VH-VL binders against Toll/interleukin-1 receptor-like protein (TIR). Designs and how they scored, part 40

Target 1, 165 residues: Toll/interleukin-1 receptor-like protein (TIR), of Arabidopsis thaliana (Mouse-ear cress) (q9ssn3)
Amino acid sequence: TKYDVFLSFRGHDTRHNFISFLYKELVRRSIRTFKDDKELENGQRFSPELKSPIEVSRFAVVVVSENYAASSWCLDELVTIMDFEKKGSITVMPIFYGVEPNHVRWQTGVLAEQFKKHASREDPEKVLKWRQALTNFAQLSGDCSGDDDSKLVDKIANEISNKKT
Short names: E, the ipSAE of ESMFold2; O, the ipSAE of OpenDDE; V2, 0.75 times the mean of E and O plus 0.25 times the DockQ between their complexes.

## First folded at step 19 (VH-VL; framework fv_fasinumab)

Design y6 (from x7 with heavy chain R55Y; at its last look DockQ between E and O 0.85; V2 from the best seeds 0.00; counts 0 for: pae E 5.0 > 2)
Fold by OpenDDE, look of step 19:
Structure y6 (fold): chain C 165 residues (1-165), chain A 118 residues (1-118), chain B 107 residues (1-107)
Amino acid sequence: as target 1 above (165 residues)
Amino acid sequence: QVQLVQSGAEVKKPGASVKVSCKVSGYKLTYLMIHWVRQAPGKGLEWMGGFDPEYGKTIYAQKFQGRVTMTEDTSTDTAYMELTSLRSEDTAVYYCATHWGTWYFDYWGQGTLVTVSS
Amino acid sequence: DIQMTQSPSSLSASAGDRVTITCRASQGIRNYLAWYQQKPGKAPKRLIYDASSLYRGVPSRFSGSGSGTEFTLTISSLQPEDLASYYCQQYRSYPYTFGQGTKVEIK
């Protein structure tokens, strides 16, 4: 595999805080990490180059923040990640950052509003795939953000380090 | 597209029980919140109960508590509603309906007529 | 329980007419209000959600308004196919409750 970790996140939410800290720590530990620095607000991700990094990554750290599910870009990425997860080719590490896991699982709370918008704009079949991906994702063992992001960063990094070796 | 297909019409005597089925297709039952709503002939809609993920359990209308049981078989993607101690006032079309976090009902079954008569 | 009072119980109008149905909640439900259309012998069909949001595929002649305790469903130009009963439903709290319905007949 080319990468140890693929980071999936909503840039507007976490790029300049949690993700920056996590990325720095991963790199410091010589963990090969792919971090996409390009993001579309409401666009779809169809770049073959974006699919490739996922295929060649061992771990997918998916940070679901408040506006993660508002992005069709993120959701398409999640679908891809979960497809590989199902095949056993990648290990998914769910991080719920400021979001309740059950809200993600059932698309309630803020996600309900986001999906109302999606339903009005997107193909119903695509929306169903997004829902299914989120539901399956939320059923995986993961971590939730707390009062100290540094602890969460360390936990994630340690877990990856232990599994890498 | 989510589709709900319910079991056929039932005729029951007072005191008997009825179990209506609702088969889900197009999406897995485990991802949906199934609710039941009934409608007496010529009357309005009455919510009976449904699964709430926030509570992790089925919530029943007080009117039916102790007399109604809502279950799901995820292996067959089928939801069930059993109503016991039937009375004439229970004569109605029973609907299964679904939502997925919106709390209003997006999809409905075709309805099952349950007639309770001596 | 939150009681939903719908008015009128029935109405008869001509094609092309503007039709208004009102739903009143016994207590504040914010915008947690949906409208359904039920044609004879059929299951209800969602029309409006969150008081004023039109469901995908619903004709634009349908609209919803209101918040708190007073809500309105409007058909700007009644069509023959709109012959049906209409129900409001609150989903602010359990138990979910419906209005008693409005039967719309076409002259």
Scores: ipSAE 0.396, ipTM 0.787, lowest interface PAE 1.6, mean pLDDT 92
Fold by ESMFold2, look of step 19:
Structure y6 (fold): chain C 165 residues (1-165), chain A 118 residues (1-118), chain B 107 residues (1-107)
Amino acid sequence: as target 1 above (165 residues)
Amino acid sequence: QVQLVQSGAEVKKPGASVKVSCKVSGYKLTYLMIHWVRQAPGKGLEWMGGFDPEYGKTIYAQKFQGRVTMTEDTSTDTAYMELTSLRSEDTAVYYCATHWGTWYFDYWGQGTLVTVSS
Amino acid sequence: DIQMTQSPSSLSASAGDRVTITCRASQGIRNYLAWYQQKPGKAPKRLIYDASSLYRGVPSRFSGSGSGTEFTLTISSLQPEDLASYYCQQYRSYPYTFGQGTKVEIK
């Protein structure tokens, strides 16, 4: 595979803190990591002739933060990731960063307000796919943020290193 | 498109039980928060209970506590509401309905008439 | 329990008339109030959520207002297809409760 890890995140929430620390640690451990905040978040599409970074990654580390589900680009990406997870082609590692897993699973709390906006602006079938992806994602065993991002970074990196071997 | 399709009308005697089904199509039941609401003839709507995602379990309206059981079969994508010790006041149309974490109901089944008479 | 009281219980109006239905809560419910339309023999249908927000596909002649304990559903120009019963519902706290309904008929 071309990448060990595909890193999915909302740049606005995490670019200059958690994701920066996680990316540095993954690289330090020689874990081939795709992190492309601008190109993916700006609605870039990979050519049909080229495989997406998701398709050529072993693991998807998906960091769902407070505003992750407010982004249609993040949600479209999650749908793709979960499609590959269902096929057994990628291992998804959920990270709940500053959000409750049950709120992600059922789109309650802050996600309920975000989805009111999606429902008013998007095709109903697309919104249903986004909801299903979040629910399936939250069903997977994952990690939650605490008061020490460094501990969480180490835990994630250790889990990936162990699974690579 | 999410659709909720309910079982057919039932006629029961006082003291019996009824089990109404609600089949989900166009989506999976495991992704829905199913609630049950009834409407007696010529009367308004009455919430009976439903799944509360914050607690991960079903919450029943106090009026029906001990008489109602709401269950789900994910293999057939079908939700059920069972009401026991029926009395004539339980004659009503029973609806299943769902919401998206917003606590108001976006989709409703067509309703199931349950008539309780001697 | 939060009691929801609608007024009037029924009304008759001519096509083109402005129709107003009120709903009062026994306790403050902020804007956690929905309105439903129920045509004879049919399930309720969503109209308004969060007191004033219109569902997509609902005609713009419907509007909602209010907060706290007093809420209003308005039909700005009554149409023949608006013949129905209308219900408010609070979702501030369990048990979720509905108003007793308002039957709207056309003269």
Scores: ipSAE 0.226, ipTM 0.730, lowest interface PAE 5.0, mean pLDDT 88
ESMFold2 (binder alone), look of step 19: mean pLDDT 89; pTM 0.905

Design y7 (from x7 with heavy chain L32M; at its last look DockQ between E and O 0.81; V2 from the best seeds 0.00; counts 0 for: pae E 4.7 > 2)
Fold by ESMFold2, look of step 19:
Structure y7 (fold): chain C 165 residues (1-165), chain A 118 residues (1-118), chain B 107 residues (1-107)
Amino acid sequence: as target 1 above (165 residues)
Amino acid sequence: QVQLVQSGAEVKKPGASVKVSCKVSGYKLTYMMIHWVRQAPGKGLEWMGGFDPERGKTIYAQKFQGRVTMTEDTSTDTAYMELTSLRSEDTAVYYCATHWGTWYFDYWGQGTLVTVSS
Amino acid sequence: DIQMTQSPSSLSASAGDRVTITCRASQGIRNYLAWYQQKPGKAPKRLIYDASSLYRGVPSRFSGSGSGTEFTLTISSLQPEDLASYYCQQYRSYPYTFGQGTKVEIK
C-alpha cells in the first residue's frame, strides 16, 4: 500500500486545528498519511490509470464533524471509502467530532436539515447512497470527541500504530 | 428506484388478526425507518406507529397499544404490521411509508385493504 | 396530541381557478408541515415539506405558505389532473397527525 492512512474530513482553518494536530502526530510516528489537499498539490497528481489514494491506503480515518454531511464532496468520498471497506480492502476508523453517532446513523438533527437540501438538489439515487454510507459508517466501532482533543489525537494514533503490521 | 410493495387484500372476521407485509426493493430495509398509516373508507389518514430513531425502537400510537406489532425481516427486506382483536372499525387501507429521519413520508406502499366483517 | 383541522372538507372548482386549502394546528408547529396529494385508488404523494418547499417534480402551480398554526396549500390554476384529496401532516412532535383531508373536484 502507498499510504497507511487516508484522512477524510470537512472544515476550514478552525476545524483544521484538530486535523492539523492529528496529521502532525501521524507524521511524527512515521505513519504515511494522505491529507487530500496537501498531497495532491505537491505535484503528486494521480492519473486515471493509477489507483486512487483511498484504494492504496490501509486505513481510512474519517472525521465526521457537524458540517461533514453538508458537503457533497465529503459524502461522495465516504461512499467510495465504504465501498472499499465492504470489499475488505481498507479498515475504516470512524471519528465523531462534535456530533452524536445516532444522528449520523439516522441522519437526524442537523443532518436532517442538510439532507433536505441534498434531496432538493440531487438525484434521489445518489442521496440514498449517501444515506447508506453514513448509516454503515455510524455502525462501525469508532471514537467520539470529548473535552481534550490531544487525548483523542493520541488515542487515534495509538490505535493505528497498534493495528499497523 | 425504491419501491414498497405490500401484500394483497384481506377479509377477516371480528376478533381475528391480520399481518400485512411491505417488501422493499431498490434499497435495503436496514437503512429505512418504516411507519404504518391507515385510511378507513371515506376517511382521512391515521398514523399507527413506526421506528423512532431517538428511542431506538418502534413506537405505537396510543390508540393501538397492545394490539399492534411492527416487525422487520432484514434478510428478506420485508416489514410487517400485525393487528389483533380486529373490529369492524379496523376496516381500512393500510400503508407502509418511509420518512428518512425527517418525519414526513417520501415513499409509500400501494396500500393493503383489510375488510373486517361478520 | 396536536390536532390538524383542514377546511374545507370538500370543494368543486372549474379548471383555471385558484384553489386554497387551509390547515390549522391545535398547537404551534413552526414550519414542520407537509402536504400530500392522494388520487382515487392511489397512495398519498408528497407535494410540499417544511410548509412551503416543493418536492422535485411537483408542478409550480402548487405552493404552500404559513407557519405556527395556520397553513395554506394553493393551486394557482386548477388542472383536471388535480382532482384528488389533499392532506396536511404535522411532524413537529409525536404522535404525527394528519388533517382529515380536502376533496377537490372539477366541475
Scores: ipSAE 0.258, ipTM 0.734, lowest interface PAE 4.7, mean pLDDT 87
Fold by OpenDDE, look of step 19:
Structure y7 (fold): chain C 165 residues (1-165), chain A 118 residues (1-118), chain B 107 residues (1-107)
Amino acid sequence: as target 1 above (165 residues)
Amino acid sequence: QVQLVQSGAEVKKPGASVKVSCKVSGYKLTYMMIHWVRQAPGKGLEWMGGFDPERGKTIYAQKFQGRVTMTEDTSTDTAYMELTSLRSEDTAVYYCATHWGTWYFDYWGQGTLVTVSS
Amino acid sequence: DIQMTQSPSSLSASAGDRVTITCRASQGIRNYLAWYQQKPGKAPKRLIYDASSLYRGVPSRFSGSGSGTEFTLTISSLQPEDLASYYCQQYRSYPYTFGQGTKVEIK
């Protein structure tokens, strides 16, 4: 595999804080990490360019923040990630950053509002795929953000380091 | 496309039990919140109960507690509603319905008429 | 329990007429109110959610308004195919409750 870690995240939410810290730590530990620098607006379509990086990554660290599910791009990316996860080709590491896992699982709370918008704009079948991906994703063992992001960064980095060796 | 297909009409005597099925297609039942709503002939809609994702359990209307049981078979994507100790007042069309975490119902079954008569 | 009082119970109007149905909640439900259309012999169909949001595919002649305890469903120009019963439903808290319904007939 070309990459050890593929980072999936909503740029508007976490690019300049949590993700920057996580990326720095991963790189410091010589963990080959793919981080997309492109920022897409809500409703933007998935970039096919990201499909390849996902396919050649060992781990997918998916950071679901408040506005992650508001992005069709993020959701399409998640669908792809979860497809590979199902095939056993990638290990998904769920990070719930400022959101409740149960809300992600059932698309309640803020996700309910986001999906109301999706339902009005997107193909119903695509929306169902997004829901399924989120539900499956939320059923995986993951971590939640707390009062100290540094601890979470260290935890993630340690887990990856241990699994890499 | 998500569809809810319910079992056929039932005729029961007072005191008997009825179990109505609701088969889901187009999506997995395990990802859905199924609720049941009934409607007596010529009357309005009455919520009976349904799965609450926040609580992780089925919630029943107090009126039916102890007499209604809602179950699911995820292997067959079928939801069930069993009502016991049937009374004539239970004569109604029973609907399964689902919501997408928004608590209002997006999809409905076609309904199952249950007639309770001596 | 939150009681939903719907009015009128029935109405008869001509095609093209403006029709208004009201729903009153016994306590504040914010905008957690949906409207359903039920045609004879059919299951209810969602029209409006969150008091004023039109469901995808629903004709624009349908609209919802209100918040708190007073809500209104409006059909700006009644069509023959709108013959049905209409129900409001609150989803603020359990148990979910419906209005008594409004039967709309076309003259």
Scores: ipSAE 0.842, ipTM 0.921, lowest interface PAE 0.6, mean pLDDT 94
ESMFold2 (binder alone), look of step 19: mean pLDDT 89; pTM 0.908

Design y8 (from x7 with heavy chain D106E; at its last look DockQ between E and O 0.80; V2 from the best seeds 0.00; counts 0 for: pae E 3.5 > 2)
Fold by ESMFold2, look of step 19:
Structure y8 (fold): chain C 165 residues (1-165), chain A 118 residues (1-118), chain B 107 residues (1-107)
Amino acid sequence: as target 1 above (165 residues)
Amino acid sequence: QVQLVQSGAEVKKPGASVKVSCKVSGYKLTYLMIHWVRQAPGKGLEWMGGFDPERGKTIYAQKFQGRVTMTEDTSTDTAYMELTSLRSEDTAVYYCATHWGTWYFEYWGQGTLVTVSS
Amino acid sequence: DIQMTQSPSSLSASAGDRVTITCRASQGIRNYLAWYQQKPGKAPKRLIYDASSLYRGVPSRFSGSGSGTEFTLTISSLQPEDLASYYCQQYRSYPYTFGQGTKVEIK
């Protein structure tokens, strides 16, 4: 595999806090980590003839924050990640950052309003796939954020290190 | 696309029970929130109960509490509504319907007429 | 429980007429209000959600308005195929409740 970890996240929610800490810790541990912030202007390095970073990663750490599901790009990425998880090609590590897993599972709370917008703008079959991906994701064993992001970062990094060996 | 296909019409005696089925096709039941709504002849729509994702369980309208049970079999993608101690005023068309965390009903079954007569 | 009261119970109008149906909630429900159309012998069909948002494929002659406790469904130019009963539903809180319906006839 080219990467140990693929980080999936909503940049506006977590780029300058949790994700920066997590990425730094993973790199410190020599864990090969892909961090493609699709919300930045400079995305020219990704080439269609290369295998998707998801396809060549051993783990996907997916950080679902308040606005993750508002992004069609994040949701498309999640569908791809969950397709590979279903094939057994990648191990998904769910992180619920400031959101309730049950709200992700059923697209309730703030996700309900986000999905009303999706349903008004998007092909119904695509929205159904997004909902399926979130429900399947939320049923995996994962971690929730708490008062101490440092402990959560350490827990994630420890778990990857243990499973990598 | 998502379709809800219900069991056929039933005729029951007062005091009996009825169990109406609702089979999901084109999608999986495990992704849906099934509710039941009935309509007496010439009358309006009445919500009976359904899955509440916030509570993680089925809730029932108070009027039917103790007489209605709503269950699911995800292996056959079929939801069920059982109503006991039937009386003539339970004569109605019974619908299954779904919502998407948005709380309004998107898809409806074709309805099942249950007639309670002596 | 939130009671939904529809008015009128029935109406009769000519093709091309503007038709307005009202729905009153016994307490505030913000915009958590749907409208359904039910043609004779058929299941209800979604028409409007969130008080004013039209479902895909619903003719633009249908519109909804209101918030809080007072809501309206308007058919700007009544067509023969609009013969149906119309129901409002609140989804602010359980138990979900419906208005008693409005039967629309064309004279």
Scores: ipSAE 0.398, ipTM 0.778, lowest interface PAE 3.5, mean pLDDT 88
Fold by OpenDDE, look of step 19:
Structure y8 (fold): chain C 165 residues (1-165), chain A 118 residues (1-118), chain B 107 residues (1-107)
Amino acid sequence: as target 1 above (165 residues)
Amino acid sequence: QVQLVQSGAEVKKPGASVKVSCKVSGYKLTYLMIHWVRQAPGKGLEWMGGFDPERGKTIYAQKFQGRVTMTEDTSTDTAYMELTSLRSEDTAVYYCATHWGTWYFEYWGQGTLVTVSS
Amino acid sequence: DIQMTQSPSSLSASAGDRVTITCRASQGIRNYLAWYQQKPGKAPKRLIYDASSLYRGVPSRFSGSGSGTEFTLTISSLQPEDLASYYCQQYRSYPYTFGQGTKVEIK
């Protein structure tokens, strides 16, 4: 595999805080990490170019923040990640950052509002795939953000380091 | 597209039980919240109960508590509603309906007529 | 329980008419209100959700308004195919409750 870690996240939410810290720590530990630098607006389509990095990554750290599910880009990316996860080709590490896992699982709370918008704009079949991906994703063992992001960063990095070796 | 297909009409005597099925297609049952709503002939809609994802359990209307049981078989994508101790007042069309976090019912079964008569 | 009072119980109007149905909640339900259309012998069909949001595929002649305790369903130009009963439903809290319905007949 070309990458150890693929980072999936909503740039507007976490690019300049949690993700920056996580990325720095991963790189410091010589963990080959793919981090997309492109920022997409809500409703933007997934870039097929990101499919390749996912396919050649061992781990997918998916940070679901408040506006993650508002992004068609993120959701398409998640679908791809979960497809590979199902095939056993990638290990998914769920991170719920400021979002309740149960809300992600059932698309309630803020996700309900986001999906109402998706339902009005997107192909119904695509929306169903997004829901399935989120539900399956939320059923995986993961971590939630707390009062100290540094601890969460260390936890993630340690877990990856241990599994890498 | 989500589709709900219910079992056929039932005729029961007072005191008997009825179990109505609702098969989900186009989507997995495990991802949906199934609710049941009935409608007596010429009357309005009455919510009976349904799954609450926030509580992780089925919630029943007080009127039916102790007499209604809602279950799901995820292996067959089928939801069930069993109503016991049937009365003539239970004569109605019973609907399964579903939502997925929106709380309003987006999809409905075709309904199952249950007639309770001596 | 939250009681939903719907009015009128029935109405008769001509094609092209503006039709208004009102639903009143016994307590505040914010915008957690849906409207359904039920044609004779058929299951209810979603029309409006969150008080004023039109469900995808529903004709634009349908609209919903209101918040708190007073809600309105409006058909701007009644069509023959709109012959049906209409129900409001609150999903603010359990038990979910429906209005008693409004039967719309076409003259």
Scores: ipSAE 0.806, ipTM 0.901, lowest interface PAE 0.7, mean pLDDT 94
ESMFold2 (binder alone), look of step 19: mean pLDDT 90; pTM 0.917

## First folded at step 22 (VH-VL; framework fv_fasinumab)

Design z1 (from x7 with light chain Y94T; at its last look DockQ between E and O 0.04; V2 from the best seeds 0.00; counts 0 for: pae E 6.7 > 2, placed apart)
Fold by OpenDDE, look of step 22:
Structure z1 (fold): chain C 165 residues (1-165), chain A 118 residues (1-118), chain B 107 residues (1-107)
Amino acid sequence: as target 1 above (165 residues)
Amino acid sequence: QVQLVQSGAEVKKPGASVKVSCKVSGYKLTYLMIHWVRQAPGKGLEWMGGFDPERGKTIYAQKFQGRVTMTEDTSTDTAYMELTSLRSEDTAVYYCATHWGTWYFDYWGQGTLVTVSS
Amino acid sequence: DIQMTQSPSSLSASAGDRVTITCRASQGIRNYLAWYQQKPGKAPKRLIYDASSLYRGVPSRFSGSGSGTEFTLTISSLQPEDLASYYCQQYRSTPYTFGQGTKVEIK
């Protein structure tokens, strides 16, 4: 595998805080980490001739924050991640950052409003795929953010380190 | 593409129990939230119960508390609604329903007529 | 529980007429209201959701409006195939509740 960790996150929510800390710690531990720049959502992110970073990653750390599910990009990415997870090619590590796992699982709370918008704009089949991905994702063992992001970062990094060896 | 297919009509005597099935296809039951709605002849729609995502469990309308049980078999993608201590007033078409967008009902079963008569 | 009061219980109109059905909620439900059409012997079919959003495939002559406690379903030009009963339903909170229904007959 080319990467140890693929980071999936909503840039607007966590790029300059939690993700930056996590990325720094992973890199510090020599964990090969892919972190894309989702601010550049315009255009094709990957060449069709190249394998997706997700496909060549061992772990997917998915940080679902408040606005993660508001992004069709993030949801599409999640669907891809979960497809590979189902195939056993990648290990998904759910991080619920400032959101309730049950809200993610059933698309309630803030996700309800987000999916109201999706339902009005997107193909029903696509929306169902997104819901399926979120539901499956939320059923995986994961971690929730608390009062100390530093501890969460360490926990994630330690888990990856232990699993990597 | 979700389809709900319910079991056939039932005729029951007062005091008996009925169990209606709702088989899901086109999507896995585990990803859906099934609700049950009944309709007495010539009357309106009445919500009986269903999965409440906020509570993380199936809840029942107060009217049916103690008499209704809603279960699911994910291995067969089939949802069940059992109503006990049947009375004539329970004569109705019973629908299973689910949603995909928001919490209104997008998909309905064809309905199951349950007739309660002595 | 949230009570939904629908009116009228029944109406008869001619093809091409404008038809209006009203639904009132006992408390504020924002826009968490759906409208269903039910033809005889059939399961209900969703028409409108979120009070004013037309479901895909539903004819444009159907429209919904309102928020809070007062809602309206409008058929701008009634067609023969619109003969059915119509129901409003709130999904603001459980238990979900329906209006009493409106039977629409075509003269």
Scores: ipSAE 0.251, ipTM 0.725, lowest interface PAE 2.1, mean pLDDT 91
Fold by ESMFold2, look of step 22:
Structure z1 (fold): chain C 165 residues (1-165), chain A 118 residues (1-118), chain B 107 residues (1-107)
Amino acid sequence: as target 1 above (165 residues)
Amino acid sequence: QVQLVQSGAEVKKPGASVKVSCKVSGYKLTYLMIHWVRQAPGKGLEWMGGFDPERGKTIYAQKFQGRVTMTEDTSTDTAYMELTSLRSEDTAVYYCATHWGTWYFDYWGQGTLVTVSS
Amino acid sequence: DIQMTQSPSSLSASAGDRVTITCRASQGIRNYLAWYQQKPGKAPKRLIYDASSLYRGVPSRFSGSGSGTEFTLTISSLQPEDLASYYCQQYRSTPYTFGQGTKVEIK
């Protein structure tokens, strides 16, 4: 594998806080980590080639925050991640950051409004795949924010280090 | 439904600049990738570049690097394309189009004719 | 850059005819190809994505096939409203590139 960890996140929610600290800690531990802001070649988000970084990662740490599901890019990425998880080729580590897992599972709360918008503009097949990916994602064992962010960062990094060994 | 409404036709002299606007309605601009594509009279389509508002990244086609600037005003849900140092071969219809995480253009503006003549 | 070459550049056919438009990529693009229809004076309109998937509301007489470097758009029974120019577009990587177009006329 080229990467130990693929980070999936909504940049506007998390770029300058939790994700920055998580990325720095993973790198400090010599965990090969893909993060769009640093590792993405110019133009990769403008094409489906993003699948290559997911495809060559051992773990996907997916941070679902308040506006994660408002991003079609994040949802397409999640569909891809969950497809590889179903095949057994990637281990998904769910992180519910400032959201309730049941709201993610059933696309309720703020996600309901986000999905009303998606349904009005996208192919029904695409929207169905997005919903199913979130539902399947939320059924996995994961962590919720609620402790301080540094404790959560340490927990995630420790778990990856243990499984890497 | 998502709608893209562009500014009106413009006539410019060689060496001038043009700034075309693209107003997004029916959705927030912050969730859309806006691309610009032009079509010279009687010719095919040419991609000029695109902007990813989530990551704050712009990619310009190399042909236009240094002459084109793509910006956005999220408070008005309006994207802009500015092309400088205009030449007669820049005469074209300029389209904005959305790249809604799907990598192909789902929705197109009506087009803006820019004519460059002395 | 990935160059896209369409053939023919124009064609003229009768209503009811089967027409075929070919698009070739200079490099493999898997199935990352879209087809657009552009009627005179209008913006392009999406027809097909991922080489063969028909977009919602597009008549079933349109179909797409191919992968890798060779792709085909087929209109099984040409209708008067199909008078337009047709473009393929690759989206495997930037810069996105289009075929030069195929103008379809009704005899």
Scores: ipSAE 0.014, ipTM 0.611, lowest interface PAE 6.7, mean pLDDT 85
ESMFold2 (binder alone), look of step 22: mean pLDDT 90; pTM 0.930

